VH-VL binders against NAD kinase (nadK). Designs and how they scored, part 104

Target 1, 268 residues: NAD kinase (nadK), of Syntrophomonas wolfei subsp. wolfei (q0aze0)
Amino acid sequence: MKIILVNNRFKENTEKKAQEIAGQLSALNVEVIIDNGLDEPYAGTVDFIMVLGGDGTMLRAARRYGQRAIPVLGVNMGTVGFLSNIEINELAEYLPLILREEYSLEARMMLEVAVFQQQSLLTRVFCLNELLLRSNSPRMLSFALEISGQKLEPYRGDGLIVSTTTGSTAYSLSAGGPIADPQLDAFIVTPVASHIINKRPLVVSPEREISLHLLEEREAIIGIDGQIKMDFGAENRVLIKRAPHPLLMVNLKAKPFFTSIDRSLQRQ

## First folded at step 4 (VH-VL)

Design z15 (framework fv_oberotatug)
Fold by ESMFold2-Fast, scan of step 4:
Structure z15 (fold): chain C 268 residues (1-268), chain A 126 residues (1-126), chain B 107 residues (1-107)
Amino acid sequence: as target 1 above (268 residues)
Amino acid sequence: EVQLVESGGGLVKPGGSLRLSCAASGFTFSDAWMSWVRQAPGKGLEWVGRIKSKIDGGTTDYAAPVQGRFTISRDDSKNTLYLQMNSLKTEDTAVYYCTTSRYYFGSWTPYGMDVWGQGTLVTVSS
Amino acid sequence: DVQMTQSPSSLSASVGDRVTITCRASQDISNYLSWYQQRPGKAPNLLIYDASNLETGVPSRFSGSGSGTDFTLTISTLQPEDFATYYCQQYDNLPYTFGQGTKVEIK
């Protein structure tokens, strides 16, 4: 068995903990590759990916490895989030189940985001939570939204979020989007501070293609999972579609989504 | 538009040296991992080597036939990739393409090569 | 090194035909395989990555399948611009290696 340990190099004691876990796995005849984010993603074949950290570390792991159809387990190290399944102090208990492949998998859709200068591809990236288009200045944006070639009336406001159901509890929630069951596949399209009173969040089929472009020159950005930022101008357009592969998340224990989000909302 | 333009190719004697350049535009070059791929006349594609972005360590990797003779480098301030070719052999005669891996601004993946230049011809002959 | 072998080395086809090209790896590379098209006198362009994912801007008549050691590129309805040489390439192990190429010629 070969496992990738993904950790956050900027968290105190994280590399030491990753080395300790790697030692435990090696003692059980498991080959370990450590990915702390400094180098390129491991290009070789692996059987399992273990993410040590919070939701941010899981989002990075999803972008690096999510399209490879490899089981990914989130192991929480201190800060509880929505994308981890077990706590670090539970790892020893669950490790035999991991090694025997005694777990279920939950498929989570991902977005494929392609940014163009008119018709020429500039950039392509994958993400688990969302794409955010937003103004990078005090001026609001005027922009066009097309869904599967259907041109909607122009949007005016601070921006737009195109989210997966997994991302429904992230930026989309803050902008007034619905909470979605992560077992559903859908795009959630949530306007950010729209100046048009009747612009509502949309829930659309994940087989739809979504496109965005500015109707006038403004300083804007495209944000990916809150971690990647790209400049966006009037000559740019973005296409968003379902990524070819879902992220395969490991379930070792029941995580009650609805009670967890309910408690989180009460504490906000 | 995303574009890669190679230059510096030409005729050189066996044992000679040549430096190729690849000018990049339309994307954030400093974040990109870059490769050189060559194609001998009438033959298939052969990977020469790659260089990672500075943030990802800036390390280089080479195919065995060029190891020790070729050096890949980059100048992020000029958006330019280089291939320094030393101790050239007749077998090095090829069109040399610069390429970039698929786009991922947070950290580059080695998933294929989705942007290619038009190539520059290097002829090594006596 | 992982050796990539394509079959056939060349084939003749007519516009409208279904064309299938096979690529075999000397060892298991999971799905870490890309397909490229090179038209005469032009640079290669990426068609398929991760064995089955269609690159943005590539026509839907192209598809890829397979995993492990055996991979297939299919062109469902050949068009005039598809007469080209096709290459598979693995990125599971360094050095990255290409197949020898399959030339799709006019019948």
Scores: ipSAE 0.000, ipTM 0.386, lowest interface PAE 17.6, mean pLDDT 85

Design z16 (framework fv_oberotatug)
Fold by ESMFold2-Fast, scan of step 4:
Order: C-alpha cells, then structure tokens, then sequence
Structure z16 (fold): chain C 268 residues (1-268), chain A 125 residues (1-125), chain B 107 residues (1-107)
C-alpha cells in the first residue's frame, strides 16, 4: 500500500507529526510519500491520501490530487473544520480500518476552471469550494455571466462567486448564498455586493457551463478556493464546468453536516 | 518554519536612497505574493505595497505616499524580496516589515500570515 | 480608501479580565478583515483572519466576529502575554488599511 501524507508546510509541528505517522505506517509495511506543498504533486500511483491539517490543507490536497479517484481522509490537527473526518488523536484507533479499506466514500463535486487570455488557455485548475471574481479596487465591476450559452443581463457590483455545494458554507455563505447539502451536485452562483439589491443567488445544474468576462477594463482578480489568485482583465475569460471526477472523501465515523453547520451559525 | 529576514535599514538624508532586502526560507518563495508594511516610531501599521508571483504577472501595487518613489522587486532564484526607496522624506522614517500575503482556505480575505522582524529606516538630516 | 477606526485607543486590564476591541470600516468590506497582535519591540503576529477564523497556534481565548462594517476582537480571559497592541486590517481593496491600534496595558 502507498499513502500520500499531505501537510501544511507553514505549521511548525506538522512536518514532525507527518514524519512520526510515516514511521508508524512504514512499520505496517506501508510506503509513504510526504507532500508538504513545496514540490510538484507526486506523479506516481497511490492507494490513499491522508491530509494532516485543517480545511485549507484539504483544499490544497483536493486541487492537487482530487481528480485521480483516490480516497482522501481529512485528519484535523486542532481547529475543527468541515472537511476533516477524524482528529489526530483518533488516528491510531482508525488506522487498522484504513489499511483494511473498511470505510465508506463520499463523493464531492469539484469545479474545472479554465482561464483564457484572448483565445489562448492561460491556466486550467480544479477546486473543491469556489471561484471568486472580485474587484481589486473601490470601483465596482461590470461583467457578463453566461450559463450554457444563455447571456444574462450584465452584473454590476463587487463580484461573483461560483461555488460547489461543498463550498456553500465558505465564502458563498458570507455573500448571502444558501447552505446546500454537500451530497447534492449543483453550482451556486452568488453575487458579491451587487449594485442591484435584488440580484439573487442562482442554483444551477452541474451539467451547465458558466462563463464570465469583464465588460469594462477594471482592476480585478479571480480567486480559487481562497488559495490561488490571479489578475483578471477585459481580455480574460473564465470557463467553469463540473470537473470530470469528484473528490472521494473517506468517512470513518459519522459526521452530521446539518447539526454541525447549525451549531456554527448560532453565534453567541 | 517560515522565516523572513529583512536587512538594509539605516540612516539616510532626505532626498537619499536606500534598498531593503528580505531573505525568505521555509516555503516556495516563487509562488508567494509578498508585501512591505511599515510602522513609524510610536505609530500604527501602514501598508507600503506588494508584488505578485511571476505566475500572476509579477505586477506591483503601491500606497499613494510612496507611488513613484519606491519600487518592489523580487529575485526568485535567490528567494529575496527587495524594496528600492528613492527620494526619501522624513515621513518615510519607520520600521519596514516583509510579509507574505495569503488567501484563507475557502474564504477570500487576503491576510499577512508571516512577518519578518523588521528593519529600521531613519530619514534625518 | 477604506478607513479603519478602532475603539478604544487604549485600555487597562488585569489578568483574567474579558477584553473587547471594536473595529469599524468606512464602507462594507464583507469579511475581509484580520486582527494582529504586536508586543513591544516585536513584529506583528496574525491572530484572526476572515473576521472570525482563528490562526493555527493562536490560543482559543481569542475570537473574532462581525461582517460588513462592524467587527469585534474578544479575549475571554486575559493572560500576561496578551498585554500588547492590537490592529485590525482590511484587505477588501487596495490600498490595504489598518486601524490605529488598541493598546492593552496592565492595570
């Protein structure tokens, strides 16, 4: 068996903990590859991916490996999150189940994002939560949204979010989007500070293709999962589709989504 | 594990020039967006400017007080960030901090997650 | 430019106290707000990002809340190492701007 351990390169103790876990796995005849984000993603075949960290580390793992149809387990190292399934102090208890493949898998849709400059593909990335188009100055944007070739009336505001259902509790929520069951496949299209107050979030079939471009030259950026950002100008166009494969998330214990989100929203 | 070490500060006369360096280690510098933040003695923090990674054009942004006088650059082969300061004014007297600029996982506020210890620039006759 | 205003400018507190610091933006900045701690003679350290998310390694006694224009940093049970100056910062638009700072002093 070959396992990738993904950790956060910026947390002082995570590399040490990854090495400790790698030693334990090696003692069980498991080959371990450590990915701390410094190098390109491991290109070889692997059987399982273990993510040591919070939601941010899971988002990076999903972007790097999510399209390979490999089981991915989130192991939280302290701060609780939505994408982890077990805590680090529970890993020893669950490790035998991982090695026997005694767990269920939960499929989470991902976005395929293609950014063009003129007619040329600039980049293609996958993401688990969302793409954000936003103004990088006090001036609002004017931009066009097309859904499967249907041109909507122009948007005017600070930006737009195109989110997966997994991303419904991330930035889309803060911008007024709905909370969605992560088991559903859908795009959630949420305006950011629209000039037209009654511009509503849209819930759109994941079979649709979404296109965005600026109608005026503005200082804007696109952000992907809050981890990749790039300049976006009037000569750029972004195309968003359902990614070919979902992220396969490992469930070792029941983690009730609705009670967890309800607790988080009841701020004291 | 991330370390940012500033150097190059010192005393300069008004109208003079000075170049600051920030040596980065513990992360993939070439992928990072970097900023300079300054703090005048006894006062608060003030953003100076930033530089994007080369993948995102290597473009720079500056606060109005330094626009046209300061230039931010980077040398990815040396993992070093620079701030070239020209036409220095007494108002530029401050500790200058090198910082990384990061996105937050799943939510889009930019924030300064790592800071150097700072280097003091004094502009005085 | 987005102006950030903190209140109070300074406060005196004892170990064990609950401390609350507020930050107001001159326009809506959604959750594009971070809180930093600066101890005398030291560089700032990130405490809270995205208005309410605790940075890894930061003690749970620190919490942030708010969105839009009104934000709050709370220290539930002040410790000796918490006597420092605290800054809010918006990253909604350039230029990025900081609040004036709130100095938390020993009573």
Amino acid sequence: as target 1 above (268 residues)
Amino acid sequence: EVQLVESGGGLVKPGGSLRLSCAASGFTFSKAWMSWVRQAPGKGLEWVGRIRSKTYGGTTDYAAPVQGRFTISRDDSKNTLYLQMNSLKTEDTAVYYCTTEDFWSGTYPYYFDYWGQGTLVTVSS
Amino acid sequence: DVQMTQSPSSLSASVGDRVTITCRASQSISTYLSWYQQRPGKAPNLLIYAASSLQSGVPSRFSGSGSGTDFTLTISTLQPEDFATYYCQQSYSTPYTFGQGTKVEIK
Scores: ipSAE 0.000, ipTM 0.406, lowest interface PAE 15.5, mean pLDDT 85

Design z17 (framework fv_oberotatug)
Fold by ESMFold2-Fast, scan of step 4:
Structure z17 (fold): chain C 268 residues (1-268), chain A 124 residues (1-124), chain B 107 residues (1-107)
Amino acid sequence: as target 1 above (268 residues)
Amino acid sequence: EVQLVESGGGLVKPGGSLRLSCAASGFTFSKAWMSWVRQAPGKGLEWVGRIRSKTYGGTTDYAAPVQGRFTISRDDSKNTLYLQMNSLKTEDTAVYYCTTDEYLFGSWDTFDYWGQGTLVTVSS
Amino acid sequence: DVQMTQSPSSLSASVGDRVTITCRASQSISTYLSWYQQRPGKAPNLLIYAASSLQSGVPSRFSGSGSGTDFTLTISTLQPEDFATYYCQQSYSTPYTFGQGTKVEIK
């Protein structure tokens, strides 16, 4: 069995713990690859991915490995969030189940984001939560939104979020988007501080193709899962589609989404 | 918009005490690891110390020159970082910056933001 | 403590020049190295992290390389706004330590 351990190099306590866990797994004849974010993603075949950290570390893991259709387990390292399934102090209890593959999988849709300059592809990335188009100055953006070739009336405001249902509780929520059941596959399109009051969040089929471009020369950025920033100008176009593979999340214990989000919103 | 605003600097005599504050906004402060970095006039940058988030134990680390004299604390309810400076020496004269360097829940971006700094002058 | 030494301490250059600054760690720090730029009277800003990763919003003329003990920051085509002091910093272990700085001055 070969396992990738994903951790965050910027949080010192997680690196030491990752090394300890790697040693424990190696003692059980498990081959371990550590990914702390500094190198290119491991290119070889692996059987399982264990993410040590909070939701941010899981988002990075999903971006790097989510398209490989490999089981991914979130192990909380003391950072409460929505994407981890077990706590680090529970790992020893659940490890035999992991090694015997005695767990269920939950599929979470991902976005495929392609950024173009005219007809030239500049970059292609995958993400679990959302793409954000945002002004990088005090000036409002004017931009065009197309959904499956249908041109909407122009948007004017600070930006737009295109989110998965998993991302509905992240930035989209802060911008006034709906809370969505993560088992539902859909795009959620949420305006950010729209000057046009009747621009409402949209919930659309995940089979739709969404494109964005600026109507006026402005300083803007594209943000991916809050972790990647790219400059975006009037010469650029972004295309958003459902990614070919969902992230396969490991469920070892019940983690009820609705009671978790309800508690989070009450505690603020 | 991530913003860090330091305050509390000023003139103090050797052996005195001073408390610096850093007001944070535009990110989830409670999730962030925070550091203090200082710069003496015309000199380079010197790390003073850091404090981890409560999720990671809220523990502190200090550079040797300030160990035992300076204390870093945080008040997550006020989104404020503190530096308590005791037994001040003329060598502590510097601009003091607060910084953040970790992924932030809600923005989920790595921010390496610095405040504009606050000047502390230790002189008789 | 890990000691960081930069060279040169200062250099004079013209707009359009290629500038290289080096940083040496007293022990191996893998790739746990960041580069910062500080313009006169301003707070530092992050340019490069993890030795070679360009921070979002930083111009592509900046690049970093190296691992272990020897690191370089390169500015491929110096611009007027690049006249500043540059610092390397290790984050491999506490205490975090900075190099002494390299001042890039107008020739």
Scores: ipSAE 0.000, ipTM 0.360, lowest interface PAE 19.2, mean pLDDT 84

Design z18 (framework fv_oberotatug)
Fold by ESMFold2-Fast, scan of step 4:
Structure z18 (fold): chain C 268 residues (1-268), chain A 125 residues (1-125), chain B 107 residues (1-107)
Amino acid sequence: as target 1 above (268 residues)
Amino acid sequence: EVQLVESGGGLVKPGGSLRLSCAASGFTFSKAWMSWVRQAPGKGLEWVGRIRSKTYGGTTDYAAPVQGRFTISRDDSKNTLYLQMNSLKTEDTAVYYCTTGDLEWFSEYPAFDIWGQGTLVTVSS
Amino acid sequence: DVQMTQSPSSLSASVGDRVTITCRASQSISTYLSWYQQRPGKAPNLLIYAASSLQSGVPSRFSGSGSGTDFTLTISTLQPEDFATYYCQQSYSTPYTFGQGTKVEIK
């Protein structure tokens, strides 16, 4: 068995623990690749991905490896979040089940984001939570939204979020979007500080294509999962689709999504 | 070990020029968005400007007080960030820090989690 | 430009005290706010990002809250190493701007 251990080198506790776990797995004849985020993703085939850290580390793992249809397990190391399944102090208990492949998988949709300059594809990236289009200056944006060839009336405001259901509790929530069951597949399209009062969040079939471009020269960025930024100008167009493969999240124990989010919102 | 080390500070006369360097190690510099932040003696922090990675266009942004006088550049082959300061004024006197956020954590929130120790620039006759 | 205003500019406190620092943005910045600590003669250290997310390695006595225009940094039980200057910073749009700083001094 070959396992990737994903951790963040800038987190002292996760780096030390990753090395410790790698040693334990190697002793069990498991081949281990450590991905601390500093280098390119591992290009070879692997059987399992273990993410040590919080939601941010899971988002990175999903972006790097989520399209390979490999089981991904989130192991919480004291970080508050929604994407981990077990705690680090439970890993020894669950390790035999992992090695025997005795677990269930939960599929989470991902976005495929393609950025063009005129007719040329500049980049293609995948993400688990959302794409954010926003102004990079004090000026509001004027932009066009098209859903499967249907051109909506122009938007005017600070930006727009196109989110998965997993991302419904991230930036989309802060901008007034709905909370969605992460087992449901849908795009959630949420305006950011719209100047037009009647622009409401939309819940759209995941089979739709969403296209965005600026109507005026403005400084804007495209943000991916809150982790990647790309300059976005009037010469650019972005196309958003459902990614070919969902992220396959490992379930070793049940986690109650709705009671967790309800408790979080009452704390605000 | 992740480190940023600034150099090139010193005393310069008003109207003069100075070039600061920031040597990066322990991370993939070519993918990082780099910023300069300054702090005048006894004052608060002031963002000077930034440079994006080459894959995101290598574009620069500047704060109004330095626009047109300062130029940020990078040499990815040397893992080095530069700040070229021209037409220096006494109000440019400050400790200059280079800083970066982890692109995978903070690119949408350009929170600066890695800082150099700073280099002092004194503009005086 | 987005202007960031902190209050108070300075405060005196004793070890064990609860300290609250506020930061106000001149326009809505959602949750694009970070808090930094700067000890005398040292570079700043990131404490909080995204208004409320604790940076790894930062003690749990530090917490952040707020969204839109009003933000708060709280230190629940002040320690000797916490006597420092604290800065908020918006990352919603360029130019990135810092508050003027709040100096936490020993009483």
Scores: ipSAE 0.000, ipTM 0.421, lowest interface PAE 12.7, mean pLDDT 86

Design z19 (framework fv_oberotatug)
Fold by ESMFold2-Fast, scan of step 4:
Structure z19 (fold): chain C 268 residues (1-268), chain A 124 residues (1-124), chain B 107 residues (1-107)
Amino acid sequence: as target 1 above (268 residues)
Amino acid sequence: EVQLVESGGGLVKPGGSLRLSCAASGFTFSNAWMSWVRQAPGKGLEWVGRIKSKTDGGTTDYAAPVQGRFTISRDDSKNTLYLQMNSLKTEDTAVYYCTTHPEWFGSYLAFDIWGQGTLVTVSS
Amino acid sequence: DVQMTQSPSSLSASVGDRVTITCRASQSISSYLSWYQQRPGKAPNLLIYAASSLQSGVPSRFSGSGSGTDFTLTISTLQPEDFATYYCQQSYSTPLTFGQGTKVEIK
C-alpha cells in the first residue's frame, strides 16, 4: 500500500508531524510519499491520500490529486474547518481502518476551468470551491455570462463567482449566495456587488457549461479556490464544466454539516 | 418509519440453494452499508458478510465459513438487499437477519437497524 | 480474527440487583465495541456503541466502559424487562465478531 502525505511546508510543526506519521506507516509496510507543495505532484500509482492541515491544504490536495479517484482523508492539525474528518490525535485509532479500507467515501463535485486566449487553450485547472472573476482596478466590469448556449443580459459590477456546492460556504457565502448541501451536485453562480437590480444567485445543473468573457477591456483577474490568480482580459474566455471525477473524501466518523454551519453563523 | 423486512427463508436439502431478500424503507438505502448476521437455534450471533454502498465501491466481505458459497448483492432501484446461498450445509441452519451500520457508515459503530429475521432450515 | 469472550456465560439475578458483564478481545480493538440485548424470539437491540455511548431510547441504567481488550456492561438496577441475553461485538476488524453471549436469568 502507498500513501501520499500532503502537508503545509510553511508550518514546521506540520512538517515534523508528517515525518512522524511517515515513520509509523513505514513500520506497517506502507510506502509513504510526502508532498509539501515544492515539487510537481507525484505521478505514480497511490492507494490513499492523507492531508495534514486545514482547509487550504485540502484545497491544494484536491487540485493536485482530486481527478485520480483516490480516497482523500482530511486530518485536522488544530484549526477546525469544513474539509477535515478526524483530529490528529485520533489518527492512531483510525489507522487500522484506513489500511483495511474500512471507511465510506463522500463524492464532492469539482470544477474544470479552461481559459482561452482567442481560440487557443491557455490553461486547464481543477478546483473544489470556486472560480472568482473580479476587477483588478477601481472600475467595475462589464461581462457576458452564457449558460449552455443561452446568453444572459450583460452583468455590470465587481465580478462573479461560479461555485461548487462544497464552495457554497466559502466566497459565494460572503457574496450573498445560498448555503448548499454538499451532497448535491450543482453550480452556484453568485454576483459580486452587481450594479444591475435583481441579479440574483443562480443554482444551475452541473451538466451545463458556463462561459464568461469581458465586454469591455478592463483589468480583471480569475481566482481559483482563493489560491491561484490569473490575469483576465477582453481577449480571454473562460469555460467552466463539471470535472470528470469528483473528489473522494474519506468518512471515518460523522461530521454534521448543518449543525456545524449553523454554529459558525451564530458565533461570527 | 425506518424498517428492514427479510423474506425467502424456508426448508432446503443439503447441497441446495436459496436466495434471501431484505426490503428497506425509511432511510436512504443507496448510501448504506448492509450486513447479514445469522443465529443458529439456541446459539449466538454470527456475522455472515457485508456489502458497501456503490459510492464506496460496492465491495463485499464474507466470514470464512460462507466464503465461496454465499454472495451478497443489492438493487438500489428497489431498495433491496440479497443473500444468495449455494452449496448449503446443515451448519447453515439459522435465523438470518438483515442489518445496517449507523449513518456514519464505517465500521466504528455497531448495527443500528435490524430486521425481524427469516428462518433457513437445511435438513434432509 | 479477533475472538470475543464474554464472562459469565450465564448469571442469575433479582430485580433491583446490579449486574456486570465482561467482554475480552483477543487483541486491542480500541473503543470499537458494541453491546446488544436480545429477548427470546426477538431481534437484537443496540444498547451501547463505541464502548461507552448510550444508544438513543435506551434506559440510563445501562452503561458501558473499557478500551483496548477489556470491556464491561453494567445494569445498575435490574428491571423485569432486562432478563435477556447480552452480546458484545467488535467492529475493529473484519470479520466482525460477537461474544458467545451472557444469559441473565431470574433467580
Scores: ipSAE 0.000, ipTM 0.459, lowest interface PAE 14.4, mean pLDDT 86

Design z2 (from z1 with heavy chain D101E F102G E104W W105F S106G P107S Y109P G110Y M111F V113Y; framework fv_oberotatug)
Fold by ESMFold2-Fast, scan of step 4:
Structure z2 (fold): chain C 268 residues (1-268), chain A 124 residues (1-124), chain B 107 residues (1-107)
Amino acid sequence: as target 1 above (268 residues)
Amino acid sequence: EVQLVESGGGLVKPGGSLRLSCAASGFTFSNAWMSWVRQAPGKGLEWVGRIKSKTEGGTTDYAAPVQGRFTISRDDSKNTLYLQMNSLKTEDTAVYYCTTEGLWFGSYPYFDYWGQGTLVTVSS
Amino acid sequence: DVQMTQSPSSLSASVGDRVTITCRASQGISSYLSWYQQRPGKAPNLLIYAASTLQSGVPSRFSGSGSGTDFTLTISTLQPEDFATYYCQQLNSYPYTFGQGTKVEIK
């Protein structure tokens, strides 16, 4: 068995715990690769990915490994979040189930984002939560939104979010988007501070392709999962579609989404 | 003028290994996503796997029948794509094609250029 | 996996005929569908991508249509060089999958 442990090197407790867990797994004849985010993603075949940390660490793991169709387990290290399944103090209890492959998997859709400059592909990335297009100055953006070749009336405002259902509780929620059952596959398109009062969030089929480009030269950025930032100008175009593989999240114990989000919103 | 030229095919016994090469020219290889597709004699096309550009992480994806046995790699300094095939089975007998995945001028992926293929025969 | 089923598996036609080949996906793939032509002993050649976009250099007698799960390749006026096997492919979900092929043969 080969496992990748994903952690955040800059959080002292997570790095020490990752080394401890790696030693325990090695004693059980499990080969362990540690990914602390500083190096290239591990290129070889692995059987399982264990993410030690909060939602941010899980989002990084999903971008690096989510398209490989490998089971990914979120292990919470004391942060409040939606993407972990067990707590760190429960890991020893669940390790035998992990090693025997006795768990269920929950598929979570991902976005495939391709950014072009003129006729050239600049980059292609995958993400679990969302793409954000936003102004990088006090000036509003004017931009075109096209859904499966259908050109909508131009948008004017601070930006736009294209989110997965998993991302519905992240940045899209803060911008007024709906809460979506993460077991549904859909894109949620949420305007950011739109100047036009009738521009509402859209919920569209994940079969659709979404494209965005600026209608006038402005300083803008594209954000991916709140962690990657790229400059975006009038020469750029972004294409968004459903990624080929969903993230396969390990479910070792029931985690009631609706009661969790209801409680979280009341304490916000 | 895009060209892809495969080499390295041949006869091998079950359990053996082969490494296929694909020499690319006529485009910026380092920016291209590359795939391998195979075709068993008299059968249809089957996707084997792909490798992303180094700028986009250089990660690989494989079809289930070859997972754990085949490895795709690239050498951008030589404009060459590789397929390392280990633990070969008779079911792996096929013509292997290298192909580019195009996204540069459109909104949809597609396999725009194909090599002529190289035959791999796994037989005792 | 997304299963791609072509109909018919083979057909006989004469030069000048209109030929129609259909491709059905087991789940929605939007317009992430390509059509390829393969002549005996040759590598596949891309004809159409994005369900309906003709590849540069491909004759205008070829056309594609459809979205979601049902797709069609049409050859408006069959030429001698068109006797070949045709494959559809979905590129929406991993693994990428091909139809079983449709052989267009001389009547």
Scores: ipSAE 0.000, ipTM 0.386, lowest interface PAE 16.4, mean pLDDT 85

Design z20 (framework fv_oberotatug)
Fold by ESMFold2-Fast, scan of step 4:
Structure z20 (fold): chain C 268 residues (1-268), chain A 124 residues (1-124), chain B 107 residues (1-107)
Amino acid sequence: as target 1 above (268 residues)
Amino acid sequence: EVQLVESGGGLVKPGGSLRLSCAASGFTFSNAWMSWVRQAPGKGLEWVGRIKSKTDGGTTDYAAPVQGRFTISRDDSKNTLYLQMNSLKTEDTAVYYCTTYPDFWGSELAFDIWGQGTLVTVSS
Amino acid sequence: DVQMTQSPSSLSASVGDRVTITCRASQSISSYLSWYQQRPGKAPNLLIYAASSLQSGVPSRFSGSGSGTDFTLTISTLQPEDFATYYCQQSYSTPLTFGQGTKVEIK
């Protein structure tokens, strides 16, 4: 068996913990590849991905490996997040189940984001939470939104979010979007500080293709999962569609989504 | 692969000017904070200055010995970093490196990727 | 400005030795300290960042420790390729500053 350990090398001695866990797995005849985020994603075949850290580390792992249809387990290193399944101090207890492949998988949809300059593809990236288009100056954006070739009336405001259901509790929530069951597949399209009162969040089929471009030259950025930032101008267009494969999240321990989000909304 | 390549070094007289370039490849240059570090012959490393990504304000910082004489700039469309050196002094003689940490979280903390360096000699 | 002072400025050691190099900051820099290795005629290589985190691909014989003002780089069992100059560097505040370097020479 071959496992990738993904960690955040800058957070709370996680590098040392990753080395420690790698040693334990090697003693059990498991081949381990450590991914600190510095190098390109490991190109070989692997059987399992273990993410050591919080939700941010899981988002990075999903972008790097989510399209390979490999089981991904989130192991929290402290405060429980939405994307982790077990705590680090529970790992030894659950490791035999992992090695025997005795777990269930939960499929989480992902976005495929393609950014073009005129007719040329500049970049393609996958993400688990959302694409954010926002102004990078005090001036409002004017932009066009197309859904499956249907051109909507122009948007005017600070920006737009196109989110997965997993991302419904991330930036989309802060912008007034709905909370969605992550087992449901849908795009959530949420305006950011729209000038038009009647522009509401839209919940659309994940089979739709969404296209965005600026109607006038402005300084704007595209944000991916809150971790990647790219300049976006009037010569650029972004195409968003359902990624070919969902992220396969390992479920070793029941985690009640609705009671967790309810508790979070009441806290702060 | 991630790579930085400096160019533009050479021999220049005191009071002269020179522009160094650093070509970046293998990572998203526009997101990275970029620094220049120099090393005089037989001496230690000295930080010259840095430029932040446009998303982080695109601001520049300089070490006192070069403040007002050197200007750091970037061209994200060409994946290129520049160091404009004016009013050069003999004590500016050094190998100049461009350096960065391509990971989003690391560019503030450390310098992982270094170019090969380009030699600037200031003499009469 | 934060001043970084390394000790010793040079040392002589044999293959297999345990080597320790210290770095002192003129004010607290928390854990914003990195260690670099430079071989003659080559660009520096990052060894340690955030005081104690080992850079990917760096041999486990290298380790870093400390916080605040006092920091240590340790090489547990010196190898022939480890004869080089080592630098500490703070990233807590601008201007960023390096220590003066420690040259590790063959005995």
Scores: ipSAE 0.000, ipTM 0.378, lowest interface PAE 19.0, mean pLDDT 85

